# VH-VL binders against q8k2p6: the designs that were tried, part 1

All scores and structures are predictions.

Target 1, 141 residues: q8k2p6
Amino acid sequence: KYTSVCVGREEDIRKSERMTAVVHDREVVIFYHKGEYHAMDIRCYHSGGPLHLGEIEDFNGQSCIVCPWHKYKITLATGEGLYQSINPKDPSAKPKWCSKGVKQRIHTVKVDNGNIYVTLSKEPFKCDSDYYATGEFKVIQ
Positions, changes and structure headers below are counted from each chain's first letter, unless a header gives other numbers; antibody chains aren't numbered by Kabat.
F, E and O stand for the ipSAE by ESMFold2-Fast, ESMFold2 and OpenDDE, each averaged over both directions (binder to target, target to binder). V2 = 0.75 x the mean of E and O + 0.25 x the DockQ between their complexes.
Where letters were taken out, [cut] stands.

## First folded at step 1 (VH-VL)

Design B10
Fold by ESMFold2-Fast, scan of step 3:
Structure B10 (fold): chain C 141 residues (1-141), chain A 124 residues (1-124), chain B 109 residues (1-109)
Amino acid sequence: as target 1 above (141 residues)
Amino acid sequence: QITLKESGPTLVKPTQTLTLTCTFSGFSLSTSGVGVGWLRQPPGKALEWLALIYWDDDKRYSPSLKSRLTISKDTSKNQVVLKMTNIDPVDTATYYCAHKTFGGVIVSYYFDYWGQGTLVTVSS
Amino acid sequence: QSALTQPASVSGSPGQSITISCTATSSDVGGYNYVSWYQQHPGKAPKLMIFEVSNRPSGISNRFSGSKSGNTASLTISGLQAEDEADYYCSSYAGSDYVFGGGTKLTVL
């Protein structure tokens, strides 16, 4: 159902390390990080924060985009929301990193002859970020 | 209904490139949501995932083996090919190809149909 | 290799129930709800028994059930039968990798 859309040149995104695009009327951000391309819905699943303005940081060995609004951590590779859990029965225990599951829809990125292509993903069937990817939450480019 | 079968050499020498082919029926790699992966199991040891290719040519590789692996598909032949470079005796294993798909409210990260496997022995 | 820990072996008598555990050594692996269980008889390919913690594929007996609490997933087999004797592997998606447990050999006594 979705065709791939050319969103820019590899040489351009590698210098900026990110870009925004509209693909089939859906706003996405593409990150270039540690030699790999990652695309996801542009607005954070939590409250619609602008992920293209966020910082990339590693948490427990996973590269994440950190939403600038409320600091929610989203894995670049899988779109999972990461959080720290504390055991109230053992207050001296180290906090543990946990996943809320896939919350941010990720999309497929491919490179062909120096062009960056994005294909929208239907996996998962329903994703929390979908709420902010439609209608009144879209931004004019 | 869905069937997969691995083929390739049964004996490979160290430093060579191993090429394995998965031929399948009962599904198409042009169907949205479908993928085919490669896994291996050394004799008497645990399963290890190697690579995965999706219908849209999205390719995923095991982080520890990524530099040695290439996965590709030929949709018209119903085939997926795995190439592993610089083979070593520790790569001796039964190699499996397997089907995956997704649908519903969450992603599917499991393999539902597997080939019979092909034993590859790496020895001089 | 330390990402998912299973006991090396478990045993039970026909008609009894047994449980096989699968513990993630860190919550970044164990936090995912993408736990699968595979059954493997000697010389055969793995067979999917449980996916996404507790779901059964069509054709899998309801004697097999899955659950998860914290970082530990469990496969429970009720009404043990001789044909259940096999190796059982848990698996989880860990973002960049599909990780597998070391396997548990089930012996039906």
Scores: ipSAE 0.000, ipTM 0.490, lowest interface PAE 20.2, mean pLDDT 84

## First folded at step 3 (VH-VL)

Design S03
Fold by ESMFold2, look of step 7:
Structure S03 (fold): chain C 141 residues (1-141), chain A 124 residues (1-124), chain B 109 residues (1-109)
Amino acid sequence: as target 1 above (141 residues)
Amino acid sequence: QITLKESGPTLVKPTQTLTLTCTFSGFSLSTSGVGVGWLRQPPGKALEWLALIYWDDDKRYSPSLKSRLTISKDTSKNQVVLKMTNIDPVDTATYYCAHKTFGGWIVSYYFDYWGQGTLVTVSS
Amino acid sequence: QSALTQPASVSGSPGQSITISCTATSSDVGGYNYVSWYQQHPGKAPKLMIFEVSNRPSGISNRFSGSKSGNTASLTISGLQAEDEADYYCSSYAGSDYVFGGGTKLTVL
């Protein structure tokens, strides 16, 4: 169910800065960024794109994984989808960064004696990434 | 394209130090993510991993054999060397070197190209 | 004991499908996502057939497929051919160690 699963060694992910795993039939990606571990559903909430192939960039002071398919930006810390809004009544105004709320399910990472453990997030709310969470799924776009 | 070949003595005496050389082509140990491992297979028995060295000189050893193993590389010669001290008849095996990568963007735990192996017999 | 358990032998007739199992203990669940399968003919080096449970390297026949259910990974060979007669090893990562199953001898009858 939601018991923790050992997914690998700290020494390996610190070298690669990311790894993938299947935790209780759910595909996840684990990032090591700025000394911290972040786990989330591997498939982008938008169209199921492979987040483990994306680049990590900073937007509005937040580290995000950028989906390689459509450049959707997902915060590492919270799983929020970021976008820029344009004022339609003043298109020359500076765009503003906004959040669509939590779209990508974030999972818990724990380190114990050099082992990396992942515990899947419990339900309580719907995340759009849940749609792509069953098995491997890729959508030709 | 990627090839590896093991070389070293065929017969060694107990207590000696075994030195094996892996000479390879089709890749370079200067390439990020690349590693070369050593494995062995006693006659009629299963494979056993011994050691691994990465392009950045990061080294990993089998926990049960760590005190006896030393792995090193010479990037300019396309070589990886394994030394095993205090050889015993139970170390008789075919020794393989093998290539691995991190898959570029992801940790991997498999060896994709193997040398043909070299049989090392330890006299009793 | 972080071990991978395989049957000692399996057999099948040409054209049939056979499956070789590889079962890990619960303590190795994380490393289980990295199951690989190797084929070894007598006197030859091991050859990677499947990596990361179900992926085939370039040049490997689609007659070879891999899967996982719970603690057990499986290698399935469809359309069995005489050339498939060999030893098969599963492999994974446990702690700081690469581990191999004891091997399965496949006999084509």
Scores: ipSAE 0.099, ipTM 0.695, lowest interface PAE 6.1, mean pLDDT 86
Fold by OpenDDE, look of step 7:
Formats: C-alpha cells, structure tokens, sequence
Structure S03 (fold): chain C 141 residues (1-141), chain A 124 residues (1-124), chain B 109 residues (1-109)
C-alpha cells in the first residue's frame, strides 16, 4: 500500500478550496467542498482535461467536478461519471441521471495536525483515468 | 503591473514599536485569493517570513514572532501595515512586503512580487 | 537548524550547468510539492524563479529548471551567464511557517 504524503496545509486549502500535488509520481487534485476533502487524479478520464481548473456543480444530488474541456461530470466522492439518459422505449420519459460507474480514481485524504495527507488508492484495480495519470501527461502552466 | 513599496522609520531604538507600511499597486486586497506578506532579511543572512494578511482579513504570523506582530490592511488605500513590538538590535534587517495569490483557486506557497525592501536599523 | 538545507556556495564557468540542492531536514516540512526558488542579487529584492518544484513564472529564462527527488529539490541553471551570479534561496512550508533555506551563493568564474 502506498505511503501517505503531506501535500499542504488545511488552513490554506480551506481558503483556496483546491490544491494540486504530485504523490508518488502521480498528479492529483484535492478539493475542499462543503466541509469535506476529496482527492482524485488531476487528468479527466475522458481525454486528460485538467480537472483542477473545472467548476464544481451539483448533479443528481452529488457534488461533481466539471471538466473544462468537454464538460464531463465526475462525482467528487466516488469518481463516477454522471450523464443524463432517456429510456428509448419510453418516449414520454423524462431524462434521468445515470452513472457510468467509477471512471476517475479517487484517493484518500486525511487531515492531521493541520496538514493534508493524500494516500493513493489501488482500488478499483483499473480506472479510466489511469491512462492519463501515467506517462508524459503533466499539467501545463 | 504589480508593484509594492515599503515605508517607515529606518532607525529605531530598542524596546520601541516598529511600524512599517506597504503601499502597493496593480492589484487589490478586495480580490479573492490575494494576500500580502511581510518578510525580512538580516544583513548577510537568510530570508525570514513574518506575517501574511489575506483579502478576507485572515491573518497569519510566524510562530516564533507571533506575540510581537500585528498585521492590518486598508484596502481603500492599498496599504498593509506591520507592527512589531519590543524591538531589539537582533531585529535589524531589510524588511520586504510581497504579493501572494491563489493562482486560479490553487493553493500557493510562494511570493511572486516583492517590494524593494527597507533597511531598518535598531540601535540605542 | 533550518528546515531546508542548501550548500553555502557553488561555482561554475560561463556556459556550464550548475545545480543547487535544497534538502528538507525537518519532519515538519510538509510542502514537498511546493518548493520555490528565489534569485537575489546584491542589494536587490528576491525574485521568484521557480515555484512548485519545476514551474517557471512568465519571463523567467528556460535556463532555469527545477526538479525533486525524495526530500531534495534541485535548481539547475544551464548555459551559465555572468548575470546569474547571485544568492539563491529555496522555500517551502513547515507547519504554520513559511520556511527558507540558508541560501547558496553562486559564483560565475
């Protein structure tokens, strides 16, 4: 299991509401939202968009980061990709929010003595975001 | 263009209170994410952070000097003031004010723009 | 004593590459991904050269680069020029404090 890495101070992220870090050679973004901390791969699972630059919105009662590139919606808590769908067999049906399952790898965040710690997750075994989390994909300043 | 300039006494006697003013332009302390900090550097020595004030009036102080420091801002004048009590010759240093920001919501731990600094000498 | 340790001095000839190290020597240093580097010429204010380990602010020469391995961050200056002669400070945070290294004097021979 990966060791926990200190990535920043709690007092700072509460003001900025997000921060980025490299944890064991993996780029991650940490969000502070509605009193909770969330961490995930920084690159969107869809095409590698920079999630740290996205806006957070509520969809289907869940807080989601919206990728600035293609507006993909990812739940902060579980890393699920959300979309709206219409039942093709029911033309009168209203659109419903659906989940693509876990697409973005979520990492564990802990606060200790005023510091934020991130522990990389290994589960699930494979996430779509893993493709952009390795290799030469880095945040461009 | 961001600029900062320190002003205040250049000579202070021991036990007195040092008051320094930072006047800046090119940015506003009413802008979310903006902060102004004070740092100092004794002659021939390393830099030391003293205090930081944010747009929302949140304040941070060096742990070792917290009891002696008070930082405040006047947003309408684009000024930040630092007061340091019980001055001692060991406090002789060049004092800098500097700009800090959360670039695009991202936490930062650096100062990107600095004043030219003002040398404060403490002597009886 | 300092949370960040730098060599007191380094030197190089014009055109050469030099590296300045910054090692976290205290367990209180938590900002491993937030190492910054400042250049300071005599009688001048510090200038931000690198932030967050390897990022250059706008206007900073690409001759300056930053990296990190373990608890040691490094500033590399390639194609050394006379104007590069200055003091260099690394910085990060430790606990509730912004911390600086002791500084490194770079001499261009």
Amino acid sequence: as target 1 above (141 residues)
Amino acid sequence: QITLKESGPTLVKPTQTLTLTCTFSGFSLSTSGVGVGWLRQPPGKALEWLALIYWDDDKRYSPSLKSRLTISKDTSKNQVVLKMTNIDPVDTATYYCAHKTFGGWIVSYYFDYWGQGTLVTVSS
Amino acid sequence: QSALTQPASVSGSPGQSITISCTATSSDVGGYNYVSWYQQHPGKAPKLMIFEVSNRPSGISNRFSGSKSGNTASLTISGLQAEDEADYYCSSYAGSDYVFGGGTKLTVL
Scores: ipSAE 0.056, ipTM 0.735, lowest interface PAE 2.7, mean pLDDT 90

## First folded at step 13 (VH-VL)

Design N4
Fold by OpenDDE, look of step 14:
Parts: sequence; C-alpha cells; structure tokens
Structure N4 (fold): chain C 141 residues (1-141), chain A 124 residues (1-124), chain B 109 residues (1-109)
Amino acid sequence: as target 1 above (141 residues)
Amino acid sequence: QITLKESGPTLVKPTQTLTLTCTFSGFSLSTSGVGVGWLRQPPGKALEWLALIYWDNDKRYSPSLKSRLTISKDTSKNQVVLKMTNIDPVDTATYYCAHKTWPGFRISYYFDYWGQGTLVTVSS
Amino acid sequence: QSALTQPASVSGSPGQSITISCTATSSDVGGYNYVSWYQQHPGKAPKLMIFEVSNRPSGISNRFSGSKSGNTASLTISGLQAEDEADYYCSSYAGSDYVFGGGTKLTVL
C-alpha cells in the first residue's frame, strides 16, 4: 500500500496540462485533460517511450496519449492500448477500434487544498508498463 | 548568459507606490514556460516571494500581499514591472527579480537565476 | 512560524561534512518533492544550489547534495571550504505561496 504524495499545485498543472513526478521511486506522468486528471507510468508499455512527450488525441471517443516513439495509443482513463483492426474480408470497411486490455498502469490522482496528489496503483495484476517502471529505465533522465 | 537587473527608486516615502523594473537578457518572456518573479529580503531577514508573471501573462501573487501588488511585463523590452501600493517602513528590503522556467513537462518551484537586487528604503 | 524550519546556524571545519535540515512544519506545505536550496553570501543575491530535493544545477559543485526523509529535507556540504560560509535557505511551496525557511548561517571555523 502506497501513501499519497503531493506532486504539484492544481493551478500549475491546469496551466501546463501535464507534469512529471517521481512517486515512491516511480516516475509518472500526470495529465490534465478535459477537466480531469490522469496519472500513469511515464514509460510506454511497448518499448519504454516517454509518454509525457506525446500528444493527446481522441480515438473511438476516448482520450489517449500517443507515444512519440511508435505512436501507440493509450487511454488516459484506463491505460488500455488501442488499435484499429482491419477486416481482411472487407478492406473498404472502416477500421474498427479495439482494445488490447490494460497495458499501462494508471495511478490515482486527487486534488486537495489546491494541491495534486498521486497514489500509486496497488492492484495485484501486472501491467506491461511495470517492466520499465521497475527496471533500469524507471526514471527518464 | 541569463542576467536580470532591478531598477527603481532606492528611497520611498510611506503610503507611496513603489515601482520596480526588472530588465533581463539571455531569455525571452515570450518563450513558453518562462516566468519572472519578484522576491524581497528585509535586512538580516529571510527571503519572501512577492509575485510572478508568466509568458502568457498569467500572474501570481503572494497571498498576504496580493491586494498591494501588480505585476506586468513588456516582452518587447525584456522588462517586468512590479508595483506595490501603500508602502510602509516594514517594506524596507532588498528586492530581487528572478528567472523561472518549466523544464519540459516538469513544473519547477524554484528560481534559477537572480538579479543582484536593489535596496529599497522606506522612510519619511 | 515559518512553513519551513531551519536551524539558525551550523558550523564546521574545513574538510568536514555538514548538514542543514529543512523541516516542513505546516500542513499546508505541499512541495514534498520540490524542495530547493539557495546559497547567499553577504551582500549578494541568492544562488540556486539544489532543486527538487537532490538535483544540482549545472555548475554547482558535487560537494553539495540534497536528500529528504519524511517531512525533512537536508542539504549536505562535503569537503567544507571557506567559500562555503554563507546563509542557506530552503524553499518550497505551500498552497499558492512560494515559501522559504528562516535561513541557516554556516560558519567555517
């Protein structure tokens, strides 16, 4: 169980729209998007790309961070990896958005007294992003 | 490379408005993430933050002094101006302007470059 | 009274290591990971020595290091030199305010 850690001021993150932080020796990125706060491991689950440098786009009605390295789409809210599937029987059909499941560990963000607090996820399941978050590349220097 | 310099009156009478100007070089206040702040230090006392202005004209003030402070910028002149109303002898201090920036997506809460400061004495 | 509390003074001999503590005494202090340290010689402007608890700006001697434990941040100066004699201030934020400690006078004996 992890304790909540103050990572910055609400007024600042609303201005910058994103920030990075180290929480209990784990580097995370916090997004402020469409009035909501989202936190996740900073390293992309795919190959450890720096997600804080990516752009946020909507895919299938879900806001996603797009990894700058390989353009992987990760939902801000759930940490799911999204992809488009092509129907090989109907190449003219519009690609269908699908989920790879939760691949990126998301963390809890709370606002209290104008400050932003992050609590690391304690779910027992492993996420692919854990590989980078707990290894040699847990912190992007 | 980054330099800041404070200018303004060194002697002010009580109840007057103090106007200080910070002239800087080595950076632009049009650059995203850049801010310029004002701080002060009474003789022999600790530092105190006063105000901060960002590249996008967002302004921040010390909660305790907000009602007396007005910060503004002239990007084309590389200047930031601080006005403090209703000056009192207790406001006697060395006033500093300082540079602040957000390196990447990390929000900073420090000032990395400071002017030499200007001593302002408030006396009748 | 200050949101950040420092000892008034510390002293050490050349070559020694000294530590200056900075304790958050107010519940309003939110800058848990954003403690910075400034060095100030008499009649001079403050100089940033450490930011975000343990990071050194470019050009700052590796004799200066920062750490934290609980609500206390520490500045350690190793291999103490005469030029290190100065006032040192810790800083962070509390709510919408940038806060400073009361300062610590470091004397090199």
Scores: ipSAE 0.131, ipTM 0.754, lowest interface PAE 2.8, mean pLDDT 91
Fold by ESMFold2, look of step 14:
Structure N4 (fold): chain C 141 residues (1-141), chain A 124 residues (1-124), chain B 109 residues (1-109)
Amino acid sequence: as target 1 above (141 residues)
Amino acid sequence: QITLKESGPTLVKPTQTLTLTCTFSGFSLSTSGVGVGWLRQPPGKALEWLALIYWDNDKRYSPSLKSRLTISKDTSKNQVVLKMTNIDPVDTATYYCAHKTWPGFRISYYFDYWGQGTLVTVSS
Amino acid sequence: QSALTQPASVSGSPGQSITISCTATSSDVGGYNYVSWYQQHPGKAPKLMIFEVSNRPSGISNRFSGSKSGNTASLTISGLQAEDEADYYCSSYAGSDYVFGGGTKLTVL
């Protein structure tokens, strides 16, 4: 369902600045970065890599989680995949930052009385990360 | 393979300070997400949480007992120490130390491995 | 005055299923999905059987299952065996405190 689920305490997530949770059988990662919480599907849209093990870096002025498998860059705010366009006819030309559009499903985070709540996205458009949110890709506990 | 063992006095007089040591193996308290807690169980009664110390030296205490408790760690010696001041006969209990982790950054609110416990009797 | 209420005892025959309930006094405790269950044999330390309502640690038999409805969590033991005879405690986290139920003595007849 899409009701809010309490996943933990602020005081705990702020120690690691990230946490993982299962919300209505969907695996998510929550990042605490620059004073804001961002929740998304835990498995990278590309090949299902574990985003909770990735590094957060800025690209083109946007904070991104970098998947540790193939270094795909996903914006924390919107779930967009970023990449640099290379001109094969002029490899010395300045690379350009581009977006593949929204690839990683973003979920809502709210804080109430020190508790962190996640509400799964109901957005009807398809995200590539949805493929890896099925039962065969669930985290083994 | 995680193991914890409690040690300390078996008999304590009222008003004294109880000092208990938890010695553990199979994990390091420097590992992110790891914590060691203390709990107790009076004979024939329910479990009661006392304190918890995390890898980053963050310390948590039972609200009702906070003024009497001090928890500390020595990561290099794999030890956690609990001190409880102003001991009283109602503090007679088996005292346990217990391990917890946040596997894969999944924050936990339970204790997965426990020591065998040590009985502390407070004399009259 | 426990924030979590359990029956004092339950009993069952080998091979049967039994359920132990754990009811929170308020939604503050019962609104969390952090319910855990511990088994304790006489003279032994507690052993974690279920965490986060329904998850089993590695090495715990699937005869043990957990669930929650409203403010009541349940531990179900199917295929009851003699070694299941023990005390069972539910636990949760509320505010800044770990809370435990009063315990349930399970007798296998």
Scores: ipSAE 0.569, ipTM 0.823, lowest interface PAE 1.5, mean pLDDT 90

## First folded at step 14 (VH-VL)

Design P2
Fold by OpenDDE, look of step 15:
Structure P2 (fold): chain C 141 residues (1-141), chain A 124 residues (1-124), chain B 109 residues (1-109)
Amino acid sequence: as target 1 above (141 residues)
Amino acid sequence: QITLKESGPTLVKPTQTLTLTCTFSGFSLSTSGVGVGWLRQPPGKALEWLALIYWDNDKRYSPSLKSRLTISKDTSKNQVVLKMTNIDPVDTATYYCAHKTWPGFRISYYFDYWGQGTLVTVSS
Amino acid sequence: QSALTQPASVSGSPGQSITISCTATSSDVGGYNYVSWYQQHPGKAPKLMIFEVSKRPSGISNRFSGSKSGNTASLTISGLQAEDEADYYCSSYAGSDYVFGGGTKLTVL
């Protein structure tokens, strides 16, 4: 459904480690992390925070973007929201990382001839981030 | 306030090497995301990008002029130097140095502050 | 061949609104979201007026605005003033090169 769109140069994103782009009227952020490229909706699924301004950290062995507004953790690879859970009946137990499921829409990134191309996801399921990406909510800059 | 100023010879003979120096203030080339570029404009013609150097000493060159260009920096002196070899009358132009930065993690492809430029005439 | 094409000249009367177009003519122009505009008065250095298609640097008059449709970016100057008379250049990137249009001379009648 969506055509691939050239959004920038590979040499530049490798230097900056991230970039933003508008692809078919959808604003996205592209990350270059640990030799891989990841693209997702730019606005956090929780409250529309600017994910391109967040820090990347590892949680439970997964690289995540941390929303600067409320510190929500989103996996770069799958768009899952991560959280820690504890069992109140087991006080000796350590907190466990859990997944809220896919909350942030992930898009496809391809590199060709030194250029970065993004293809918007065609997955029919709705992601929470869609709410902020479709213009239904305007984030205050 | 960011300022840049170009300096160097205003008259150069063909086949010689042109050396231009950009001295700037109001920013540091040690700051992440900062770059300084060189551009030129022949009289009555359009702008042309030549070279760019970043804070981490990453260097970019115009594809058409790469073989003739060398860009370098002295961060302690707030200077960037451009050398162009095998100069020709066609290289007669006003040469500009300009500031570039990537705000945060965002890539930019513009120059937000420019020097006043220096006219270099190539003549035998 | 120039990667970006501009009209050679445009003109308008004070108070009018004018638009300058910038069309990507090369398939190598991949940064369609990275169009910038520069104003240049005679004998002066270029001044950044618009970046990333429609963003205005601090200190730039809101009379200057930018937009894009397809492969054509546009600079619009509203409420035209005598001081707006200058050359205007669009810019982007193509491959590993920073590219500029041929420039447009704006005359205020």
Scores: ipSAE 0.117, ipTM 0.754, lowest interface PAE 2.8, mean pLDDT 91
Fold by ESMFold2, look of step 15:
Formats: structure tokens, C-alpha cells, sequence
Structure P2 (fold): chain C 141 residues (1-141), chain A 124 residues (1-124), chain B 109 residues (1-109)
């Protein structure tokens, strides 16, 4: 289940700058952004929203996929959930960017001879996106 | 729902340029992930891919025939045109246009809907 | 650059199962999820039966199944019926080319 799977060609993903795939029965999205490939679980860790339909934006110097359902921000590089905190005693103070830690499971992308390979993460720690990696939350592909 | 129809000459002379038109309905070439391809099948022989044009005007050609092929589209008319130069009797075949799509950004490498085909005979 | 080799013909009786093979000369079939199968009746356009090795389009009978092992893909037709008599082509994508096998004529006895 942790062997590499060829999911497509570079020349094709670069047209849309994203693609979806099923790797060993797990749904993933692959983004091509700023010359790099990033793979993660397709359903947002928060409520299972379809990340492949979201927009990529920069927050606090980090590129994030923004879930289209509740606008949760997930870093492409590490799968961290970003949010802004406010000072309730001074609402006019500039909000501060914070991290909830890693929430979205990141997978490995390798390119070989123009082919894109995905290898699922072996990391044993619990990741909130794992909850939505069941068949009940599969995105229509 | 999705339909494609090939049109063009049925008999052509060697050295001429063959022009084929694919007219389609039930989809738009403005839709992200959509493409239309051309294929052919000589009588009694296997299918051969010729060309493909995507919604964003990216054009792909069979490596062995690239120097003879030009593909173009008119999205407002729901048409795709294939031109093949310097035709030869070995180009006698049934020519098909076919649809492809990338639903949900799932990149595809197959053609799901095909036209009925048009036989083009090249005189000897 | 890769060729796809199919047997020229296969036959079976109604109700039986048959398998059609598609073997690549390189690792292109074995390494990719791009194998498709098309059915073609005489005088008609090809019809997509299987894509991505084993997936069926909407409206295709589950009597048609696909699999792959190494450089060989297989189309299996169970519960063979007279209308299954047709030519069958495998296809893949390699070397910036959509490649097709030579076709297999299925005869229903």
C-alpha cells in the first residue's frame, strides 16, 4: 500500500496546475505551484470539503490551499492549518497568524521521465484528514 | 447527449490537402479539461491516433505524422478541423473524431465518445 | 515507441468466459494506469468498455472486467453472448502517443 503509483504526466498537470488521483484506495489531490508538486488528502481536515476545488493563496509568506467550504487554510508544504488570532481586549490590534499544527496528511511526489508518482505517507502520527479518507467522504471524480 | 459528426470529402487525389471537420454537441471546448481528438482506421486495420486539441488550445500530434497535421478549433461553432497535407493512397481510412474530458481534474488518457466516422478514399 | 500485442482471435460459447490479452514490449503498460479497451462491431465506431485498467463507463455491463499484471493487461468477458462478437482493441498512452493494439476478433460459437 506504500508503493509508488504513476498518476499522470507533467505536461498535463501543468495545464490545470492540479489533478486528482486515487492511490491505493486513498483519494489525493496534487498541486503544481511555484515549480513544485504538493500532494495531500483531497478532503479538508475540518469537515471534508473538496480541496481540489479551492484556491491557492499566500498567507504569512506561505502558500496555502483554501478549502471552498469554510475557507480553512492549509499550507502546501507541511499540511498545517493556519488561522488568525485577535486580541479580544484590543480588536483594532493587527491580527496574528498562528498554526494549529499539521492537520492535513502530505504525501510524496516524485517525477521520473515526465511521469508523476505518488507515494502515500507512512507517518504513524494521527492526522485529522485521516478521518475523511474513508469511502463515505469520497469526492465524485 | 454528447454527439460528434465528421464531415469532409470522400474521394481525394494524391498530394492534395485533406480537410476534415468535426461538428459536435452536448459539450463545449471552453470547458476546462475538455478535448477533441482525431483518429483513423484503414480498412481491416487497427486504430491510429492523429491529433488532439484541448480547451486551452494546446495541440498534440502523433509523433510519426506531426509534419503533415494541423488541428484547430472554433469554439463558438462547436467545430474542430484537421488538415493533413500531401495525402497518399496509404491514407485511405475511416476518420473519427472523439471526445475526452478530465472530470474533477482526473486526467484521462482515453476517448469516451466517438463520431460515426467518415471514409476517405485516396485515389491511386 | 511501445507496441501492444493482442492475439488475432479468440472464441467461446454462449455463457462461457473468455479473456483477451494485451502485452506491451516495454514497461509502459505495467507502470501506468492508462490501459483502455474498446469494442468495435463491423461498420461501427469503437465503444469504450474499460478505462484506467479496470474501470467501466456508465452503462457498461459488469460482465466486462479488466486487470493488469506486469506488462500484460487483460479484458475478461463473462456470460458470453452473441452480441459480444466484435473486434476488441486495447490502448495506452506512452511516448506522447496514444497507442493501440492490433485488435482481437472475438467469435461466439
Amino acid sequence: as target 1 above (141 residues)
Amino acid sequence: QITLKESGPTLVKPTQTLTLTCTFSGFSLSTSGVGVGWLRQPPGKALEWLALIYWDNDKRYSPSLKSRLTISKDTSKNQVVLKMTNIDPVDTATYYCAHKTWPGFRISYYFDYWGQGTLVTVSS
Amino acid sequence: QSALTQPASVSGSPGQSITISCTATSSDVGGYNYVSWYQQHPGKAPKLMIFEVSKRPSGISNRFSGSKSGNTASLTISGLQAEDEADYYCSSYAGSDYVFGGGTKLTVL
Scores: ipSAE 0.590, ipTM 0.835, lowest interface PAE 1.3, mean pLDDT 89

